# VH-VL binders against q9vpl3, part 32

Target 1, 224 residues: q9vpl3
Amino acid sequence: RGKINIQRPKAPHYERARVVAVTQPKYPELPKAKSCFKTRAERTQQQQENPYNEIIAREVRNWLDHSRLVAFFHLSSITADDIFRVRVQLHKQNLHLKSYGSKIIEQAVKNTRYEAIVPLFHSNHCIVFSPDPEKTAALLRIVRRVPQMVLLGGIVEETMLSRNQLVAYAQMPGLHAVQAQLVQTLSQAPGHLIQQLQAHQNSFVQVLDVHAKNQMNEETPKST

## First folded at step 1 (VH-VL)

Design d23 (framework fv_ontamalimab)
Fold by ESMFold2-Fast, scan of step 1:
Structure d23 (fold): chain C 224 residues (1-224), chain A 122 residues (1-122), chain B 112 residues (1-112)
Amino acid sequence: as target 1 above (224 residues)
Amino acid sequence: QVQLVQSGAEVKKPGASVKVSCKASGYTFTDYGINWVRQAPGQGLEWMGWISAYSGDTNYAQKVQGRVTMTADTSTSTAYMDLRSLRSDDTAVYYCARTPEFYGSGSYFDYWGQGTTVTVSS
Amino acid sequence: DIVMTQTPLSLSVTPGQPASISCKSSQSLLYSDGKTYLYWYLQKPGQPPQLLIYEVSNRFSGVPDRFSGSGSGTDFTLKISRVEAEDVGIYYCMQSIEYPWTFGQGTKVEIK
């Protein structure tokens, strides 16, 4: 919506630049181009996809490839200031909050072991990435204080976990305890896992609705 | 370990105000909310309200709405309850109690302060 | 408001004998998350209340196994298998499914 001609400076104000620098995730640079011969599938996929969407999908795939902890959330209405404060808290723990469109997520995970997560992204969502799975406990502690973010499940060490399994993982001592979960998750069909994740989301949303109704009851009494 | 320490007893006249403090220790203050519950002499427990130490959001019982203000100071890990326009039926022991903040609603009071006696008399 | 009704209001028990306290809510305390938001507290003489049981049947840390909670929907029971002298006090049930949080009127347990 252009009605008044506002010219913005190239660089943000000092305070804004400083805050942005603090909250910006540390992300390794990818090589500009791969010189080796690519597979037919890789070439065909690149040619069929919109260049802009492919660039963002590559970013998502790179996050997935470099993250040993990935957590999926439903995101209810939240102010820009509130989500920014959450990002700052998460960034201090090497946890990176990202939001991508459903089509981009689908494109990024297509033909991967993670394709089963696509249905989770039909509604408002966000994802938290970290290279450090030991940060799962810190993640849950931070997100516990943000009722607008509802944990759906995640991926730890390339293993898909439900909400309850991810919570249990956060309480486990040491790396070897995580590997004990592999046999449990390998026994789950992708569709069944998605159903479990969606059930938890619906239950939590109803808890939030009760809380909201209770808050409304406090506002209703008005006397002159 | 986890401890909630409240301010000392207060004696007030009708129409005055009282401010009770609750100092938390042994845990991360902003991970929990603080509830205020009162108990009149020889009577049962009455919930007055709740404050989020994280967001500062409050929820007050209708009976005290408009007379009570709850605040939390994260720098000192201290919650406060300010009750105004005191009446004789406000005479009670006032307790602060901790609740997990994740949902706010549906939580329980796992640790309680020792109580603060507030007496309102002419 | 959800009304919590306890019975009996007073109970005198011989040491070592069982005690049972009932709590009824005016509305179901079962939520869609599968949890029932019912809690039991004990207030010993001259002390603040202390949590005994959370979510109907779970004992809080340090609570002896002689205490057990049961029930569903609107009807709940707290049982003490063998009442000891240290169990004397007033027992309260509480709901936290809807604001305002409400308590039962209390059940006084004393030794004969």
Scores: ipSAE 0.000, ipTM 0.412, lowest interface PAE 15.6, mean pLDDT 75

Design d24 (framework fv_ontamalimab)
Fold by ESMFold2-Fast, scan of step 1:
Structure d24 (fold): chain C 224 residues (1-224), chain A 121 residues (1-121), chain B 112 residues (1-112)
Amino acid sequence: as target 1 above (224 residues)
Amino acid sequence: QVQLVQSGAEVKKPGASVKVSCKASGYTFTDYGINWVRQAPGQGLEWMGWISAYSGDTNYAQKVQGRVTMTADTSTSTAYMDLRSLRSDDTAVYYCARGIDYSYGEYFQHWGQGTTVTVSS
Amino acid sequence: DIVMTQTPLSLSVTPGQPASISCKSSQSLLYSDGKTYLYWYLQKPGQPPQLLIYEVSNRFSGVPDRFSGSGSGTDFTLKISRVEAEDVGIYYCMQSIEYPWTFGQGTKVEIK
């Protein structure tokens, strides 16, 4: 059910999705939420040659084109109820959680500056999009309470950032000059970025397994 | 201007219940969670729990779990803390405080003025 | 539960002199997002607590430059470079890395 009148139904995919999200009822019935978790069956189907892949790839490109903040996460097993709660929290901050197959991501970013992100999506993943890069701090606050989502890195103002760089960006929202310097530094080494993001992914998977066993929240402790 | 206004002082007998209200204004009520913190006379601060104004999800401190219920009424932008089976050691000033977001909140930027609850025979 | 320990419990300071308050947590407050979930509050007599410092070292809006926070892991310090009359009250550190959120026992700061 539409809550607004759309004069032209041919709105761009991003604009249409944005309108639908905005009109979502405050207490929606639990939708059939697409978990970022990819089962064996889902991954097999996503890798099949399918004409819908190109349509969905265009949707992904539209999200990338209209989002000034894109964050990439590794996703551990999570229930539909839990991911729905996270989606609701993110949506209130104009942060949009999406899940796409690795083949679709590859098709979407092929021949673009972001082609280097493809290896991040060979495992379970999800992506958060927002038109507002100032929401990076809000995003990290929400995700800190979701141990199943581990930040790998992102794109801010069309510049790829590692996990540590995105965290640093979030901590300096009032210092635009410092943010610009950080962004500029990163635009010169795309090959190194992908290796750093993969290293973080592997480290985070290991840390999540340890955390699940030891009752969270552990980082490398400093000995006195 | 963000403001949290709490209900007035209460005097209760041991075994009774008390319900403290916290009326929010100056922001979208459902965008932020509400925390409850108490302070016994001459003592420090003790976190009691939080509630999401959007979802109604709650998380309570173990010491009061089973005796406390937190609720939020979106139509009146008011959060409530209901504490049952009152003991003398529940005598405290009870504060509501807005989290930094509508879920857990990392720190408390805005606090209510406090509600004194006295439990005595 | 994470235990927060403040030292000293009380501090009497001559106006214009520096003051330092220590806060120690029973476990690390550093999270995988790179943030350290430690905060400082001031409760002035007869008032609710007010935020001074968030995430170890960031001054909240309107907080004077004389306040500074530092530390990492389990050891944190709040410093006031020149204590003034309006700084009188009880200072609390707080962690929000794990439930239940816990406060230090408080440090009373008075002017001599």
Scores: ipSAE 0.000, ipTM 0.415, lowest interface PAE 16.9, mean pLDDT 75

Design d25 (framework fv_ontamalimab)
Fold by ESMFold2-Fast, scan of step 1:
Structure d25 (fold): chain C 224 residues (1-224), chain A 121 residues (1-121), chain B 112 residues (1-112)
Amino acid sequence: as target 1 above (224 residues)
Amino acid sequence: QVQLVQSGAEVKKPGASVKVSCKASGYTFTDYGINWVRQAPGQGLEWMGWISAYSGDTNYAQKVQGRVTMTADTSTSTAYMDLRSLRSDDTAVYYCARDSFGGSYLEFDYWGQGTTVTVSS
Amino acid sequence: DIVMTQTPLSLSVTPGQPASISCKSSQSLLYSDGKTYLYWYLQKPGQPPQLLIYEVSNRFSGVPDRFSGSGSGTDFTLKISRVEAEDVGIYYCMQSIEYPWTFGQGTKVEIK
């Protein structure tokens, strides 16, 4: 609703962060003269020598390769304290909350089986990774208390699932074999959704046709 | 071990404000949320809202929105509920109750003893 | 708001006999995580409420095994296999699937 939350108590982590900062090792500050007079060519070469984006993209690929559960969320404005609390709760369940820029994600998944996820990251987002697909129910239970995180979909056992399919997977308190069968069954839903959309389009066209036909009949009324 | 201890009974006139406290002990205060629930004489339970003890984020019931403020003091492990512009129908026993924030589905697992607030002319 | 309706509103039970309380919600309490956010509380005379059952059928710590919860979707039941004198009070069901959290109107259980 955009109203300022004036009831929020002063953040404890602010005081803690300050204490941590003053106890951190003192790193030598680079000489100002040398830093100030770096040439354009030197600055360009330094950027090429420090490929931050590729390092992070490699990290994303490692998470995707080692995770059997990946969940995608839209992330609204959330306080640092709240996101930290969510991360702690998730970590206890072997669920790892990560946030990456859309260009880095695109770079990471380009030419991989996961390339289809890129459109999900047009706005603020975050991803939860886990090596344990049985943690899907725990994940959804935790994020239920976090209205700022909205589930978009996920990947379970290397199968892309929509929001509803992932939810259905979470509802199965069965054996591993039964859960695997459910994933296979649910993965066919995209085909059924396409069929439903085509049916709706055909129904709409038919309604328009009936309406047009009725209008034509009204334009040339039959005399009694 | 886990205890929630509330402040004493209050008698207020219409239009006044009341601030009820709830002191927590026996657990890490910032790991849980605090709910406020009231019960009018001879009536059932009505949820008023909750507060995160860590972030201070709140969520209030629509009926009391604009009249209630919930706060938490982590240094004293105490939650507060401030209700303004009191009316006779605010006469109730006010309870604080703990819930698990995040990884648990336990709701209102421990309750305070209650604070009687009487609004009379 | 989700409306929680309990039946009966009052019941008198002979000690050792079973008791059953029904709770109906105006909307399904089954959330997308596969969990059903239905809870049962007991308020003994002069005391605050206490948690009995969480997530439809799970007993809270220290709750006697004579209490059991069941149900799904919109219809839920709390059963007491053998009512004892200490079970006297008002029982409430509650949903936490969406804000605001709402309670049933309560069921008063008395000993005959």
Scores: ipSAE 0.000, ipTM 0.431, lowest interface PAE 14.4, mean pLDDT 75

Design d26 (framework fv_ontamalimab)
Fold by ESMFold2-Fast, scan of step 1:
Structure d26 (fold): chain C 224 residues (1-224), chain A 121 residues (1-121), chain B 112 residues (1-112)
Amino acid sequence: as target 1 above (224 residues)
Amino acid sequence: QVQLVQSGAEVKKPGASVKVSCKASGYTFTDYGINWVRQAPGQGLEWMGWISAYSGDTNYAQKVQGRVTMTADTSTSTAYMDLRSLRSDDTAVYYCAKEGYFDSLYYFDYWGQGTTVTVSS
Amino acid sequence: DIVMTQTPLSLSVTPGQPASISCKSSQSLLYSDGKTYLYWYLQKPGQPPQLLIYEVSNRFSGVPDRFSGSGSGTDFTLKISRVEAEDVGIYYCMQSIEYPWTFGQGTKVEIK
């Protein structure tokens, strides 16, 4: 959405009431047989979902809604110390590394335009969020030194990009010049700065999208 | 001691291809990227592209885009630059150069000795 | 492409006297991370380039303290406080804020 709150999106009163309802314990009355056999109904019951997964799924939706840059990675085995060092470096650049289970990601994006990302999370994964799409180059710089993290793709300005498109976005001619211009403008009036950044980012993303679509049109049919 | 050792001089005909090697030692090969820079006789420096030794990601200068391929072999700590469809204006000394410290990326702290590539009929 | 312009293109210096080389970029080299992506290299005759200064003002390992870099935004200067015979060569500024990485035309420094 429009407002980006990386620290922690404020939950509305309605959502708080729902969170309380989800965390309430359920006490079904089930008589137990003397022989210690479970009832047929008990044995055929669908596995109970962890109620906290719904809360985490909402957190993921809030990060997606309030981030202008989202990058998806495959994550190979990595030590807690190594991932912590990566998180620290990313955080200095306003890049926030998060790990969520595949089921939680599916719950978060189900019935949204981002549902297509679910197949990316069939194995170990992590996601990097940022309010600043100009940090894409910094993100790729940092992750280049982490062989356990492999870029799969991302979302920039709510537009889904493949791995190659995201890399091209970071390397697009003039991108750093736009950031330099933005920094110079930051010493002046704040209002029109957002409009200039929005116009420039939309133009660059549009150019990348057109280029990507043209390249997709040239794809050869798979034959095997 | 960081050292980059490049392959020997090459003489090629127009339309041929050349593959220059750059063997790294004295540091962990996968920690730093390798850049390729060329210098035509009596002229300045021209950046050709970059490769990550850990991911294999590349970025090429537009002037050589479509004609160049950069690769890295982790088992031998060797980077390669393959330039195709050679023209007379590709005659130059080709350098490989190691990128700098992790937090200060994208400068060239150590350079190879250079490989002279001459394109003549 | 970002254009890097050096002045002068050649400089003849009496030993022990100071020398100054200017480098101007067509666009600001200051990035949102607070770093300025400007570097200085020296190419001695018959040798590959060698790094002198990284990120505007930081001397690389083994570089004598008579070399200093300064500047901001689009205007940068390399100064040699007392030029010595071993300083002869061609000096290049370089930017790495935007692909492609680009170099200045070079400044040839000679002893009189």
Scores: ipSAE 0.000, ipTM 0.403, lowest interface PAE 16.7, mean pLDDT 74

Design d27 (framework fv_ontamalimab)
Fold by ESMFold2-Fast, scan of step 1:
Structure d27 (fold): chain C 224 residues (1-224), chain A 122 residues (1-122), chain B 112 residues (1-112)
Amino acid sequence: as target 1 above (224 residues)
Amino acid sequence: QVQLVQSGAEVKKPGASVKVSCKASGYTFTDYGINWVRQAPGQGLEWMGWISAYSGDTNYAQKVQGRVTMTADTSTSTAYMDLRSLRSDDTAVYYCARAEYSSSWTDAFDIWGQGTTVTVSS
Amino acid sequence: DIVMTQTPLSLSVTPGQPASISCKSSQSLLYSDGKTYLYWYLQKPGQPPQLLIYEVSNRFSGVPDRFSGSGSGTDFTLKISRVEAEDVGIYYCMQSIEYPWTFGQGTKVEIK
């Protein structure tokens, strides 16, 4: 319809969140925010947010707040057994692999300094969190054996790093390396960083496609 | 009869505060938000902010952020705008206007109050 | 902030002749829901503004059919097919695609 009818009573948009919470008792009611809507997009999204997604988004924000190392990856098709083995290896190094839907990531990082990373998560992705930034080297050693996981970039000590910067950081030793890397990154524009991350994502998607085709052609299990 | 009725004219000294009321009638107050728009003498319209009559959520224009507070009382169907630390350039006619918050959510200001003149002078 | 620019700022029209007012936004007002968040208001002398057109081209209830809105993206036009004495006033366009909501500077329409 879209026509304005001043005589037609309409329920407030906030009523929908309450109704959803009532009909689905497993999902808590969306809280009444004291925050103002900043844009039409934010206002529309806030009214349409699934209560479950907001709970998971808060979990993601908690991970971001408590992690000094965050690495994001493109994730190609991988078996449950293979990803489980990777999770076990990562967990031994205090590295926590998480997978979240793109909408949940968007909700988690909106109104934060990391909102610019949202475009990276339009394709299949996963994120690795750690409270210890010195584990970057261990992370990259483990992922090197997992062709389905392609590094796109990350965040170290609240500073966004491109793939190349994160790789360079992993090669530097100790606390001095952290300080040097942060100094080198501090002046970088977020727009340029996102362009670099998107370029790496596109390049590696193509590399993974070639790799998958080569594995199909060369693999002859139990035939040599 | 759908209408918004505002409080009377105010004359204030610089540094004072003013609180303008906007009483709604003829519709379900909580189905609409209330916007505040001001107009300096001989000038155009300037949006100041809005409040949801249902939730109490607000959004204020940057120019008045930190010195404006908007509230709504659902028991009396009345919205309020409290503007503090008044300056000469706050001299204006202040209007309240409703906007519908439905799934169509158009933000059109379909009903306006008659306006409240606020004069700030030394 | 999105800047709304109206042209002309003033217009004198002979009764019964058409009038046209342009409104240009600094950014597109088209949102991902397919709606364009552009509105037209008329403020008659000594009165509060009144809604004429919502979402570019929809006439508000009670608005005469001589008023029409058109446009897309950043360029919008309000047309009055035959200006009458009661149409005298200041016309404003407004956007609500992002906060703060902003108005054009206004176009004064007068009868010769």
Scores: ipSAE 0.000, ipTM 0.403, lowest interface PAE 17.3, mean pLDDT 75

Design d28 (framework fv_ontamalimab)
Fold by ESMFold2-Fast, scan of step 1:
Structure d28 (fold): chain C 224 residues (1-224), chain A 121 residues (1-121), chain B 112 residues (1-112)
Amino acid sequence: as target 1 above (224 residues)
Amino acid sequence: QVQLVQSGAEVKKPGASVKVSCKASGYTFTDYGINWVRQAPGQGLEWMGWISAYSGDTNYAQKVQGRVTMTADTSTSTAYMDLRSLRSDDTAVYYCARLTDYYGSFPFDYWGQGTTVTVSS
Amino acid sequence: DIVMTQTPLSLSVTPGQPASISCKSSQSLLYSDGKTYLYWYLQKPGQPPQLLIYEVSNRFSGVPDRFSGSGSGTDFTLKISRVEAEDVGIYYCMQSIEYPWTFGQGTKVEIK
């Protein structure tokens, strides 16, 4: 804890160097789903403590690790046939629609830079993953015709973006360098990452509030 | 008591499709994945793929990709493997097996009894 | 694909005597997390396979202590210190470090 801790704090760079030395891979890290920062004992202990929840949380972390594009949506009531049709259209563009419970998402992102997204998943939700961030435009075009799915925000190249920032990213020309510069500009200084995540969290909450109001207006478009 | 109970034997003609079921009991179905492994007569084991009972995510072996679909029904705690465009070399006993940890210590801890699928020529 | 090669393919043992099965992988099964993704399964006649050993040397729940696994990198061994009648069946090694997950050809263990 710092203030109350009477123990002299260790320099972060020495602790990071130690962790890197211990976890350096002896072989190529082909299955990226596996976390390389945990020791063998820590992984075994984690599996024993949380055997059931950890398996699904590991799947979520795998999708986050392998996806350069992650988009978060609020999901209103939708039929199985309708969501299936959306899934098929998304799959053709290498976009993968997934749904996970809030406890599983919390377990997956706990102690990561993405922990701030947890409040988004306390209501009905779904997530779209893709290894190709250039597919953001295709994603938004498909979802535009699905009123039950409301974009809350997302992650592009490990940077959290608000709804408006994702829309802006989608409108950039199909030049990878130009799109990479946009993401880099949003992460100008390493020290601003936490601030950006908290700002995006507030924006996401605001979008949910706006959507709730719009939902009520649509449910009762005719008032006395 | 963990159990995986599979559907009965099937006899199909080349070009037909088969759907094998695997009903789980004795545990929370959505906490685990289901693998499918087949064994041709007198031959070894061949992995076909797995499905997450929670998310519906699948991963298929390339040899059967395009011909196989794996699904899971949470309401009945049942996993399904649908194999299309059957060939004589698809004749095998098909097993389902529980996936405890996709990237951890043991991938197949409990197995179903097996379903024999015969594709006659 | 990773190729798993077992030797011998068939083994006949006198009850109470030891048995040893070798498994070689076409590439290392040691991953960057320090784990080696090698498993041993036993398929008894008319039954589905059952897990014996996980991560090279760890016995699964309920597996007798006469079974032991060892090895590293690409070379692995399953040993049965004293073979009993209930140990008859086909033994498979398996890797889960890369997709597709692959099994060895199997080693048939029978009593003389």
Scores: ipSAE 0.000, ipTM 0.396, lowest interface PAE 20.2, mean pLDDT 74

Design d29 (framework fv_ontamalimab)
Fold by ESMFold2-Fast, scan of step 1:
Structure d29 (fold): chain C 224 residues (1-224), chain A 119 residues (1-119), chain B 112 residues (1-112)
Amino acid sequence: as target 1 above (224 residues)
Amino acid sequence: QVQLVQSGAEVKKPGASVKVSCKASGYTFTDYGINWVRQAPGQGLEWMGWISAYSGDTNYAQKVQGRVTMTADTSTSTAYMDLRSLRSDDTAVYYCARDHYESGLFDYWGQGTTVTVSS
Amino acid sequence: DIVMTQTPLSLSVTPGQPASISCKSSQSLLYSDGKTYLYWYLQKPGQPPQLLIYEVSNRFSGVPDRFSGSGSGTDFTLKISRVEAEDVGIYYCMQSIEYPWTFGQGTKVEIK
């Protein structure tokens, strides 16, 4: 069965026991405790200097920076064939399934606005990235057929969303497109407000025409 | 220092199976994946598949799908590749290489295991 | 599968002279995250491959600055500004944008 199911983090028992045994003096001596503290801090610094970890951490940061949709999942035991099928279905929708170790995630998001996600990655997990937030509905539709993937939450347009909020967002298809069009209209003329205050006739007529067209489109029944 | 040490050379008959090991040291085994790449004599590199030491998830090249099984033993920090129904065109040097899931960064490689399939 | 094509297949270089290797992919290696999943590996005689360049143009730790990578989309180049005896081997490009990961057929670099 070609998969080893690792669901719980394994404590480094031997490492802790060894350190405790060495640091248990009969009489409490602060210099010895400080010496051990320095050694641990030095080891931590050496791990931070691992070039491979930094490379992969940069990859995670790049995914976070370039994705307008990020979804976090708990991942139960799943076969290679099953995850491959899910990956293919997701990829067709410009959705990209990735998995990274907890230390890499922590290194990537440390001292960033996304640091709060670190606890989600202390057990089996995966992340789906997309540059297109309108693909949230497609994502949830695909994942509904994959009981091994349990949605925990996500980030849309750099805003942290709970599971319920992300589901609600998926039920608002097209809203972003309407809002984007309105923003674009406003940004086309940096002095637009001055023109409006001066009752600029052409701009007023265009706004009125857009509103009338929108009302007609909303009130007309579909070709049913 | 990071090291990947592979098992010794194998000579097998057509139809047999081979299991190659790759023992990792010098890093936290579960933080990385292991890729398997083979090289037939005088030929280029061919990706065989990948395993996560953390989750045990695998992904195999379709050319060997159904004949290969990759496993990882976290207690010994050792990855394994088991290839079944061996054919003469499976004769190759098999390398393990450290990578994180989907990174493509094969930063450290094992020394290689020569597998010869002949009658 | 994405096909990776290298040219030339073989290259003889006088020590101290430059060398250039081309790699073409059958489809774009630029991903939606803005990264290009193209890597260069060197296999020295009798040794396993070693990583030289990651994500088109970044030198891996310990790789001399005489190695440089460039390119975009489907066309990539590895350049060695001054070839040394220790640079002899077979160079491979690789893509990791889609499974299966695929390598170019390799370029043999020799000193002559």
Scores: ipSAE 0.000, ipTM 0.417, lowest interface PAE 16.3, mean pLDDT 74

